# VH-VL binders against Probable nicotinate-nucleotide adenylyltransferase (nadD): the designs that were tried, part 5

Target 1, 199 residues: Probable nicotinate-nucleotide adenylyltransferase (nadD), of Chloroherpeton thalassium (b3qyz5)
Amino acid sequence: MKKIALFGGSFDPPHYGHFALCTLTRELFSPEKIILSISKNPLKGSANAPEAHQLAMAKLMAEELGKTGPVFEVSDWELRRAGFSYTIETLRHFHAIEPNAELLLCIGEDNYQIFEKWKAYQEILQLAHLVVFARSGTQGEQQSSRIIPPERYTWVQLDLPLSSSDLRREIAEGQDWQAKMPSSIAAHIAAHRLYQNEK
Below, E stands for the ipSAE of ESMFold2; O stands for the ipSAE of OpenDDE; V2 stands for 0.75 times the mean of E and O plus 0.25 times the DockQ between their complexes.

## First folded at step 13 (VH-VL)

Design W3 (from V2 with light chain S30D)
Fold by OpenDDE, fold request of step 15:
Structure W3 (fold): chain C 199 residues (1-199), chain A 120 residues (1-120), chain B 107 residues (1-107)
Amino acid sequence: as target 1 above (199 residues)
Amino acid sequence: QVQLVQSGAEVKKPGASVKVSCKVSGYTLTELSIHWVRQAPGKGLEWMGGFEPEWGETIYAQKFQGRVTMTEDTSTDTAYMELTSLRSEDTAVYYCATGSGSWPYYFDYWGQGTLVTVSS
Amino acid sequence: DIQMTQSPSSLSASAGDRVTITCRASQGIDRYLGWYQQKPGKAPKRLIYDASSLQSGVPSRFSGSGSGTEFTLTISSLQPEDLASYYCLQYDSYPFTFGQGTKVEIK
């Protein structure tokens, strides 16, 4: 069956951690495509990039990933909607356009631990197989939620120390950050003076 | 079971601020999503805002944006709702509400309510 | 924003009567609707969630039905202790919105 992997988030900014997650997902599941679904950022200000730039950087990331093989796509569907989007809404959307595809919802361990708090989490489990990325050395798998059947998720251990929030801070402080993302994205950030403190 | 105990009644002047507390017991605050609902005397219920765990963000009703702040102190398992620039129409009983179970948890546990009276 | 239109605003009925309260949503909210009971001077209490799921500990005389935009709370046999105001709540999307409420009086 055709598989489509979904990564949701702001990717603000995208970094090599995201890159690793996507390439690993491709290797493990051989999806027809991986979709980066860009979510709205509730935070407004200089600390976060405007949505247009988030989208642009995500597209750059998809291009960089594309250099390693097929197929990466960016979706702005959530950005075009009013307000924030629930994951179930996003899944319903992609299910509607690809009804014969198995959806792989890629999430972090933190979200897995509170998955029962997500809107219509049971329907989410019906629409998608969960791919849970957890840091190495955690006992998170042993503390798996009893509400999620084991056949409905795959646990993937991957230690990713990078975070977009840390990168935003590093950029603002003028620290070394460029090597933590593709050069095209770094160039975009520099060219548009993103994440800079207003002086 | 979850217990929500709110602070006592407040009397404020117009333009002042009020901060209502909601102490949680039975569960830790980190395990719960706290929302706030108010009710003017003789009127219906009005949702003010609350934490959405799926987004990891506190959502406010537009009516109160810029005037309301919802915070949490996990060390004391206490949630707070601060409302500034008080007006007479802000006179109401304010409730904190939550749920301990799976979605939807809106709202199977309520505080006893805090009366805030705004009068000149 | 999603508007919840609740009806009636008030009703008076006798013990043993069948009582029906309705809520209409301005747009489809699937089954993401709850019903609450509020007795005088008390905090609200959830009766129904997901349109038709009975909250634990709630008497079976309470029931909920509906989906999409039309919802109904039914009390099959009104009891004296059911004197209260009742509210519907949509939690399909933010901001969450309540119906105007229905005051139920016992004759």
Scores: ipSAE 0.890, ipTM 0.946, lowest interface PAE 0.5, mean pLDDT 94
Fold by OpenDDE, last read:
Structure W3 (fold): chain C 199 residues (1-199), chain A 120 residues (1-120), chain B 107 residues (1-107)
Amino acid sequence: as target 1 above (199 residues)
Amino acid sequence: QVQLVQSGAEVKKPGASVKVSCKVSGYTLTELSIHWVRQAPGKGLEWMGGFEPEWGETIYAQKFQGRVTMTEDTSTDTAYMELTSLRSEDTAVYYCATGSGSWPYYFDYWGQGTLVTVSS
Amino acid sequence: DIQMTQSPSSLSASAGDRVTITCRASQGIDRYLGWYQQKPGKAPKRLIYDASSLQSGVPSRFSGSGSGTEFTLTISSLQPEDLASYYCLQYDSYPFTFGQGTKVEIK
């Protein structure tokens, strides 16, 4: 059965942490493709990039990932929908498109810990296998959600200190941030003066 | 297990602001998603907004956007709802509501309500 | 936004009667519907969630049914303590929306 891995998020901005997650996922699961599903960001201030730029940067990320090998795609399905999208909706969408594919839902430990709070989480578990990426220093799998059967998730211990939030702050403050993402994305941010504080 | 205790009744003039508090006990505020619902006298229930943990964002009803702010103080386990530019139509009992456990948790726990009266 | 049309607005029935309240959604909401009871001067209380799941501690005379766009709350044998207003709530998508409510009076 072919596998499709899904990464949901704003990727605002994309960075080498995301890059690592994607390439590691490819290595671990050999999916037919990895889809970066770009979600809407409710914050439209200077702290966040406009959706068009988020999408552009995601595409750049996919292109950079593509240089390492197949296959990475960007989906703007969530962006085209009104309002925010629940993960179950996204999964239903991709399941409908690829009903014979095993979906791998890639999430962070933070979301794993509150997974029972997600809309229709039981259906999510039916539609997708969870790939949980946990950072170093966390309680890890020992603090697992009791609602997720062990066979329904794969725990991946991976210390990825980068965060988009930190990067946005660093960019705004004029710190050294360019090396934390592909040069193409850094160039895009610079060219369009994203994440700058407006006085 | 969850208890929500709201602040007392308020009387405000049109154009004023009101801030209603909702203190959580039994659980920490960080473990809960607080929503706010109001009810005008003799009228039905109206959802105002609340925190969606899946998105990590507070969602507001469009009707109140720009006038309502929902905040939380985790140090005191207290949620707040502030409504500005009050109108007579804002006269209502305001409830904080939440749930414990798995989705859907809407809403098995309610505050006792806070009457806000807006009159000249 | 999803509109919830609740009916009837009010009803009067005798103790022991079967009571039915209906909510219709303007669009499909799967089973993401809750029913709430509100007694005079009190906060609402959830009776049903996910269209048909009975809230813990709620008498079995309460039941919910339906999916998609039409939902029903049933009180199999109305009791005097059931005097209250009842509301449906969709939580399929934001903004969450309530029905207009049904006031149940006991003869």
Scores: ipSAE 0.891, ipTM 0.946, lowest interface PAE 0.5, mean pLDDT 94
Fold by ESMFold2, look of step 17:
Structure W3 (fold): chain C 199 residues (1-199), chain A 120 residues (1-120), chain B 107 residues (1-107)
Amino acid sequence: as target 1 above (199 residues)
Amino acid sequence: QVQLVQSGAEVKKPGASVKVSCKVSGYTLTELSIHWVRQAPGKGLEWMGGFEPEWGETIYAQKFQGRVTMTEDTSTDTAYMELTSLRSEDTAVYYCATGSGSWPYYFDYWGQGTLVTVSS
Amino acid sequence: DIQMTQSPSSLSASAGDRVTITCRASQGIDRYLGWYQQKPGKAPKRLIYDASSLQSGVPSRFSGSGSGTEFTLTISSLQPEDLASYYCLQYDSYPFTFGQGTKVEIK
């Protein structure tokens, strides 16, 4: 059965942490596709890039990742919908497009810890297998509610302490940020003066 | 097992602000998603806003946007709702509400309510 | 915003009667609706979630049904302690919205 991996995020901006997660997923699971699904958050503040730039940078990320194998795609489906993005709605969408595929939903450990609070989480587990990325040596799995059956998730340890939120602040403050992402993305940020708001 | 204990009744003048507290016990505040609901005298329930765990954001009903702030102090396991620029129409009982279980956790635990009276 | 309309606004019935309260959503909300009971002077209490799932500890005389836009709360045999106001709540999407309420009185 073919596998399709889903990474949700605003990629605002993308960074080498995202790249590492995507390449590790490709190696571990050999999915036919890895979809970068751009999340929509209408409450975004002035510190965030406009959605058009988030989409452009995600496309640059997929292009860079694709240099070593053309399995990466960007989806703007969530951006085209009204309101906030619920993961269950995104999974229903991709399930309808690819009903014969196994969907791998890639999430961080923090989201795993609260996964049972997510809208329709039981249906999410019927539609997808969770791939949970956690730091080496964390105790996250043992601190879960244990409500998620073991066969419905895979625990993957990867400790890359990069964050888009920290990067947005570092760019605004004039810190050294360009080395934390591919040059094509750094050039896009610079050319469009993204993240340089005074607050 | 979960208990929500709210601060006492308040009387305010129009134009003032009020900050209602909701202390959590039995669970830590970070394990819960606190929402706020109010009820004017003789009227129905009105959702004001709450924390959405999937997005890590507090969502406010549009009616209160710009006048309400909902915050949490995890060191004391206390949630707060502050409403500014009070009007007489803001006279109501204010409830904090949550659930300790999985989705849908809305709302099997409620505070006792805090009466806020706004009088000229 | 999703408007929730309850019917009736009030009713009066005898102990033992079957009581029904309806709630209509202005757009489809799947099954994401809860029913709440509020006794005078008390905080609300959840009776039903996901349209038809009975909250633990709630008497079996309470039941819920419906999906999409039409929902019903039923009390199969009204008891004196059921004197209360009843509210539906949609939680399909933000902002969450309550129905205007139904006051149930015992004759």
Scores: ipSAE 0.682, ipTM 0.845, lowest interface PAE 1.2, mean pLDDT 88
Fold by ESMFold2, fold request of step 15:
Structure W3 (fold): chain C 199 residues (1-199), chain A 120 residues (1-120), chain B 107 residues (1-107)
Amino acid sequence: as target 1 above (199 residues)
Amino acid sequence: QVQLVQSGAEVKKPGASVKVSCKVSGYTLTELSIHWVRQAPGKGLEWMGGFEPEWGETIYAQKFQGRVTMTEDTSTDTAYMELTSLRSEDTAVYYCATGSGSWPYYFDYWGQGTLVTVSS
Amino acid sequence: DIQMTQSPSSLSASAGDRVTITCRASQGIDRYLGWYQQKPGKAPKRLIYDASSLQSGVPSRFSGSGSGTEFTLTISSLQPEDLASYYCLQYDSYPFTFGQGTKVEIK
């Protein structure tokens, strides 16, 4: 069956943590397509890159990842919508495009912990298999879910302590940030002076 | 299971502000998504705003935008709603509301209500 | 904003009567509607979620139906303790909006 993996995020900015997650997903699940779905936050402030730059950097990320095979693509579908998008809406969209594909929804462990609070989470589980990236603790922790059937998720341990929020602060403060991302993305940030004047 | 206990009634003059508290017990505040609903005397229920955990943001009804602030203090498991520039039409009972469990959790637990009276 | 139009505004019925309250949404909201009961002087209580799912502990004489734009709360056999105001709430999209309410009185 055709497998399509979905990574949602603002990628603001992208970093090697995102690269590692995408690469590991490709190796573990062999999806025919990996979609980087750019999230919209209509409440964003000056601490974030403009949406056009978020999209441009996500495309640079997909180009770098795609050097070893053309399975990566970027979706701006959420950016084109008014306001916030619920994940169920994004899944319905891709399900309508690829009704015969198995969707793999890639999320972090912190989002998994509140997953039952997500709109229509039971329909999400019918439309997609969860791939949960746990940063710490599955050596001494058991994969568990109180309400999610075990056949609907897979745990993947990858402990990479990188975050876009920390990077935005580090860039604004002039700290050493360029080594945390591919040079093409660092050059884009520098050329456009993104994330300067972080509040 | 979840209990929401609100601060007591308040009388305010027009132009003042009010800050209503909502103390959570039985759960920690971080496990819940608190919303605020008001009801003017003899009138229906009106949603004011609340926290959306999927987005990590507080959403306010447009008519209160700029006058309302909803905050949380996780160290005391207490949520707050502050309404500024009070007018007589803001006289109402203010409820905090939430739910335990999975979506949709709107709203199986309610505070007892806080009457705010704005006198002329 | 999605407008919720609730009818009737009030009704008076005898114990044992079948009571029907309707809500109409100004646009489709799928099944994302709840029904609430508010007894005089008390906080609201959820009766129904997702249009038709009964909240645990709520008597089975309460039922909900509908989808899209038209929704109904039914009380199959009205009891004296059902004296209350009833509200629908849409939670399909922010801002969440209530119907204006239906006051139910017992003759």
Scores: ipSAE 0.741, ipTM 0.866, lowest interface PAE 1.0, mean pLDDT 89

Design W3 (from V2 with light chain S30D)
Fold by ESMFold2, last read:
Structure W3 (fold): chain C 199 residues (1-199), chain A 120 residues (1-120), chain B 107 residues (1-107)
Amino acid sequence: as target 1 above (199 residues)
Amino acid sequence: QVQLVQSGAEVKKPGASVKVSCKVSGYTLTELSIHWVRQAPGKGLEWMGGFEPEWGETIYAQKFQGRVTMTEDTSTDTAYMELTSLRSEDTAVYYCATGSGSWPYYFDYWGQGTLVTVSS
Amino acid sequence: DIQMTQSPSSLSASAGDRVTITCRASQGIDRYLGWYQQKPGKAPKRLIYDASSLQSGVPSRFSGSGSGTEFTLTISSLQPEDLASYYCLQYDSYPFTFGQGTKVEIK
């Protein structure tokens, strides 16, 4: 069955942690496509890049990842909608486009812990298989009291110390941040003075 | 089993602020999504805002945007709603509400309500 | 904003009567609607979620139906303790919105 993996996020900015997740997903599941779906953030602040730059950086990320195989794509469908993005709406969209594909929804462990709070989470499980990236220490505490059937998710251990939130702070403070992302993305950030306190 | 206990009634002057507390027991605050609903005397229910766990953001009804702030203190398992620049039409019972289960958890647990009276 | 139009605004019925309360949404909300009962001086209580799912501990005389834009709460045999105001709530999208309410009296 054809597999399509979905990574949602703002990629604000992208970093080698995102690269590792995408590469591992490709290795483990061999999907026909891996879609980077850019989430809308209506609460724009000076600490976040404008949506056009988030999209540009996601495209640079997809281009860099695609050098070893052209399975990576960027979707701006969520950005073209009003308001915040519900995952169920994104899944309905891609299911309508690819009704015969198995959708793999890639999420972090923190989202897995609250997944049952997500809008229409049972329909999400009908439309997609969850791929859960765990950061650390969860093997012995995976005593699931959650109502997600074990056949509906795959647990993947990947301990990555990078976060976009930390990186935004490090860029604003002038710390050495360029080594945490591909040079094309670092150059974009520098050229456009993203994540800086400007007056 | 979730229990929500709110702070007591308040009397305020126009232009003042009020901060209503909502203490959670039976669950930790991080396991819940707290919303706030008000009801003017003799009137219907009005949603004010709440925390959306899927986005990790608090969403406010446009009517209250700029006057309301909803915060949480996980060390005390207490949620707060602060309403500023009070007017007489803000006289209402204010409820915190949530649910312990999976989506849709809106709203199977409610606080007892806090009457806020705004009068000169 | 999704407007929820609730009908009737009030009603009076005899014990044992079948009572029907209707909510209409200004746009499709799938099944994402709840029904609430509020007795005088009390916090609201959820009766129905997802349009038709009965909350645990709620008497089976309460039922809900509908999807899309039209929804109905039915009390199959009105009891004296059902004297209350009833509200629908849509939770399909923010901002969440309540219907205006229906006051039910028994006479």
Scores: ipSAE 0.733, ipTM 0.868, lowest interface PAE 1.0, mean pLDDT 89
Fold by OpenDDE, look of step 16:
Structure W3 (fold): chain C 199 residues (1-199), chain A 120 residues (1-120), chain B 107 residues (1-107)
Amino acid sequence: as target 1 above (199 residues)
Amino acid sequence: QVQLVQSGAEVKKPGASVKVSCKVSGYTLTELSIHWVRQAPGKGLEWMGGFEPEWGETIYAQKFQGRVTMTEDTSTDTAYMELTSLRSEDTAVYYCATGSGSWPYYFDYWGQGTLVTVSS
Amino acid sequence: DIQMTQSPSSLSASAGDRVTITCRASQGIDRYLGWYQQKPGKAPKRLIYDASSLQSGVPSRFSGSGSGTEFTLTISSLQPEDLASYYCLQYDSYPFTFGQGTKVEIK
């Protein structure tokens, strides 16, 4: 069956950790495509990049990953919708256009731990297989949820020290950060002076 | 079982600020999503804002944007709602509300309410 | 924003009567609707969630039905203790919105 992997949220900014997640997803599941669904960001200010720049950087990320061979797409569907989107809505959207595809919803451990708090989480489990990326120090299945059947998720242990929040801080403080992402993205950040402290 | 205990009644002048507290027991604050609803005298219920776990953000009603701040102190399991630039129309009973367990959890637990009176 | 139109605004009925309250959503909200009872001087109490799920501890005389845009709360046999205001709440999307409320009086 055709598989489509979905990464939701914000890549603000994208970094090699995200690349690793995507690459690993490709290796583990061989999806036909990986889709980055860019969500709206309610946060305003210099701490976060404007949505237009987030989208631009995501596209640059997709281009970089594309050089490795996989189909990598950026979706602005959530950005074009009014208000914020729930994951179930995103899944329904992609299910509708790809009804015969198995959807892989890629999420972090933090979200896995509170998955029962997600809107229509049961329907999500019906529509998608969860790919859970765990942080270092966790015990995988020992952290299993009572509400998520074992057959509905794959636990992926991946120790990635990079975080967008740290990068934003590093950029603001003028620390070394450029090597933590593709040069194209770094150049974009520099050119548009993203993540600078407000004066 | 969740219990929500709110701070006492407040009387404020126009232009002042009020901060209502909501102490949680039975569960930890980190396990709950606190929302705030107000009710003007003789009127209906009005949602003000609350925390959305899926987004990891506090969402405010447009009507109160820039004037309301919802915060939490996990060390004391207390949620706060601060409303600034008070006006007479803000006179109302303010409720904190939450739910426990899985989605949907809106709202099976309510505080007793806090009357805020804004008068010159 | 999703508007919830609740009707009637008030009603008076006798003990034992069947009472029906309706809420209409300005757009489809699936089944993400709750019903709340508020007695005078008290905080609201959830009666129904997900349009038709009865809250634990709530008498079986209360029931909810509907999906999409039309929803109904029914009290099969009104009791004196049911004197209260009732509100519907949509939690399909933010901002959450309540109906205007229905005041139920007992003759």
Scores: ipSAE 0.825, ipTM 0.920, lowest interface PAE 0.6, mean pLDDT 93
Fold by OpenDDE, fold request of step 15:
Structure W3 (fold): chain C 199 residues (1-199), chain A 120 residues (1-120), chain B 107 residues (1-107)
Amino acid sequence: as target 1 above (199 residues)
Amino acid sequence: QVQLVQSGAEVKKPGASVKVSCKVSGYTLTELSIHWVRQAPGKGLEWMGGFEPEWGETIYAQKFQGRVTMTEDTSTDTAYMELTSLRSEDTAVYYCATGSGSWPYYFDYWGQGTLVTVSS
Amino acid sequence: DIQMTQSPSSLSASAGDRVTITCRASQGIDRYLGWYQQKPGKAPKRLIYDASSLQSGVPSRFSGSGSGTEFTLTISSLQPEDLASYYCLQYDSYPFTFGQGTKVEIK
């Protein structure tokens, strides 16, 4: 059955942690394509990049990922909608486009642990197979949500220390951050002076 | 079960600010999503804002954006709602509300309410 | 924003009567609607969620129905303790919005 993997988030900024998640997902599931769905960010301050730049950087990330093999796409569907989008809405959207594809929803362990708090989480489980990425130092699968049947998720243990929030701070403070992402993205951040503290 | 205990009644002048507290017990604040709803005297319920765990963000009603700030102190399991530039129309009972179960949890538990009176 | 139109604004009925309150959404909200009861001087209490699911501890005389844009709260046999205001709430999307409310009086 045709598979499509979905990564939702702001990717603000994208970094090699995201890169690793995507390439590993490709290796594990051999999806026809991996879609980076860019979410809206309610924060419009200097701490976050404008949506246009988030989209631009995501496209750069997809391009970099494309150099490793097929197929990576960026979706701005959520950005074009009014307000924030629930995951169920995003899944319904892609299901409508690809009704014969199995959707793989890729999420972090933190979201997995609060999955029962997500809108229409039961329908999400019907529409998508969960791919859960867990970092080291967590309680692991032992504290998994009881609401998710084992056959509806795949647990992937992967320690990825990078975070976009840390990178934003490092960039603002002038720390060494450039090597933590593709050079094309770093160049974009530098050229547009993103994530700088307002004085 | 969850219990929400709010701060006492407030009387404020127009232009002033008010900060209402909501102390959580039974569960930790980090386990809950706190929302705020107000009710003017003799009128209906009005949603002001609240935390959406799926997005990890606090969402405010547009009507109050720029005047309202919702914060949390996890060390004391207390949520706060601050409303600035008060006007007479802000006179109302303010409620904190939450839920501890699966979605939808809107709203299993409510505070007792805090009356805020704005008058010159 | 989604507007919730609740009707009637008030009603008076006798104990034992069947009471019906309606809530209409300005757009489709699937089944993402709750019903709340508020007694005088008290905080609201959830009666129904997901349009028709009865909250634990709520008497079975309360029931909810509907989907999409039309919803109904029914009290099969009105009791004196049911004197209160009732509100519908949509939680399909932010901002969450309540109906105007229905004041139920007992004759």
Scores: ipSAE 0.893, ipTM 0.947, lowest interface PAE 0.5, mean pLDDT 94
Fold by OpenDDE, last read:
Parts: sequence; structure tokens; C-alpha cells
Structure W3 (fold): chain C 199 residues (1-199), chain A 120 residues (1-120), chain B 107 residues (1-107)
Amino acid sequence: as target 1 above (199 residues)
Amino acid sequence: QVQLVQSGAEVKKPGASVKVSCKVSGYTLTELSIHWVRQAPGKGLEWMGGFEPEWGETIYAQKFQGRVTMTEDTSTDTAYMELTSLRSEDTAVYYCATGSGSWPYYFDYWGQGTLVTVSS
Amino acid sequence: DIQMTQSPSSLSASAGDRVTITCRASQGIDRYLGWYQQKPGKAPKRLIYDASSLQSGVPSRFSGSGSGTEFTLTISSLQPEDLASYYCLQYDSYPFTFGQGTKVEIK
């Protein structure tokens, strides 16, 4: 059965941490494709990029990832919907268009820890296999939720220090941030003066 | 077992603001998603807003957007609901509500309610 | 927004009677509907979640059914202590919305 991996998030901005997650996912699961599902940014203002730029940067990331091998796609399905989207809705969407594919839902440990609070979490577990990326130094797997059967998730220990939040701050402060993401994305941020402080 | 204890009744004039507190015990506030529901005298229940853990955001009913602010103090395990520019129609019992279990946890536990009276 | 239309607004029945309350959603909400009981001067209490799941500690005479847009709360044998107002709540999407409520009186 072919596999499709899904990464949800704002990716605001995308960085080499995301790059590493995607390439590692490809290595571990050999999916037919990896989809970056761009979610709506709940925060508005100069601190966050407009949705159009989030989408543009995600596409640039997909292109950069594409240079390393197949296949990366960006989905704006969540952006086109009114309001925020629940993960179950996103999964139902992709299941409907790819009913013969095994979906891999890639999430961080933080979300894993509160997974039982997600809408229709049981259905999510039926529709997708969870790939949980955890940072070093945690015992999150041992503290795993009782509701997630071991066969329904894969725990991946990966220490990635980069965060979009930190990058936004660094960009606003004029720090050395360009090397933490593909040059194409850095150029986009610079050209459009994203993440600048309001004067 | 979760317990929600709300602040006492308030009497306000039109145009004023009110801030209702909801102290949590039995669980920490960080473990819970607090929502607020109000009920005008002799009327039905009305959802005002609440925290959605899946999104990590507080969602407000459009009716109250710009006039309501829901905050939390994790150090005291207390949730707050502030409503500004009060009107007579804001006279109601205000409830905080939450759930401690898995989805759907709406709403296992309720505060005792806080009567807010807005009158000239 | 999803509108919840609850009926009837009020009813009066005798102890032992079967009571039915209906809630209709303006659009499909799957099974994401809860039922709440509110006794006079008290906070609401959840009776049913996910349309038909009985809340722990709630008497078995309460039951819920339905999916999509049509939902029903049933009290198989009304008891004097069931005097209260009842509300449905959809939690399929924000904003969450309640039905108008049903006041149940005991003859």
C-alpha cells in the first residue's frame, strides 16, 4: 500500500528543522509523497507572515525538498476553508481523494501529549498512522497516552533546536538567520520585508 | 474531580467593565480547557468563548469579539473573563465550564455561576 | 453559524411518562451533540455526549439518539427530580451553539 505523509502547520517561516523532518520521514517510511498542509495562522500582525506569503514560502520549501528526491507537495486546502480546520477534517479530505493510500500524520510531541483532546481523536487513529517527532531529553513515549495503541504510532527521537518563533524574532532583530533556511526562502523574506517590527 | 469556584455577584453600570474569575482545583489549569457560557434571566444558555487545545487558541463568539477577553493565570489556577462596554442585555449568570477527560469533554464541570447585573 | 432548533419549548408530563425532546441542526454535525440538564437555580449538568453516550452517573432512563441534523433526548420514565430545563449543544464547530431549551414540568 502506498503511503502519504502529512505535515500540518503554519510553517511561518519554514526552516531546516522542517526540512530535516521531511527528509527523515522520507527515509523512514518511503512515502509516495509528503504533503505540507498549510494551516491558517491564528496570529495576525507584523509578527506573522500573511497567508499568501506562508503559502509561497511553503512552496519554496517543497521545491527545495524536491531537489533531494520525490515528492513534496503543498496543500492550501485548510487556507481555503473558513476558520480553523480540525485535523480530522484534513484527514478526511485527503482520505477521500486518496482512499487507497495509508496516511501518515506527522506531529510533534507536544501535540501527541494532548492528542486525546483532539476532535475525534479515535477516528484520527483509524485514518492515519501517527509519526511523533520528539526532542531529546524527554520521556514522552514512556508517558504515552493510554488511548494510543503502540501499533498506531511511530516514535522518532530527533533533536531539532530551530523554531519558527525564534526565527521570527531573529529576523525582526536583524540577527543572523539566513543560514537557518533555504536561500530561496530567505530571499523571499528579505524581498517582502516579512517579520519586521511595527514602527 | 474538578472543581470550579467563581467570583461573587457583581453590579455594574452601563459602559463599565466586569471581570469574572474562575478558580480551578483538583486539576491544574494547564490540564483543562476553560469555556464561558452565560444565561440571561429566564433565558437559555449562550456560549461566549473558550480555549481550543488542538489549535492552542481561545475562540470567541463573534457577538462578543472586541468586547470580551478570556485569560488565564496558571500560577493561581484561575481563569478570567472580562466583558467591557456593558449593556443592560449583558445582565446574566456567567458560568465557566470545562472537562478533564478526553474528547468530547464539553462540559463535565461547571462553576456555580456569577450573576452580573447591569443597571443604571 | 450552526443553528440549533429545540422543541418543544416546554412540556408538562406526569411521573412515569415517556418524554421526548428534539433538537435539529441547520447543517450536519455528525454525532457531536450533547444534552444538558439544568435544575432551577443550578448550573447545567451534562447528560449525554456524542448524541447517544450516557454521562457517567446519569440514570439509565435518559437516552440520546440521532445523527446528522436530527437528535432526540428521551426520558423513558419521568421522575419528579427530573423537573428542569434541558438544552442541546453542538460542538462540531465554533461557535458552539445551544438549543433554545425545553422546560419540563411535572404534573
Scores: ipSAE 0.890, ipTM 0.947, lowest interface PAE 0.5, mean pLDDT 94

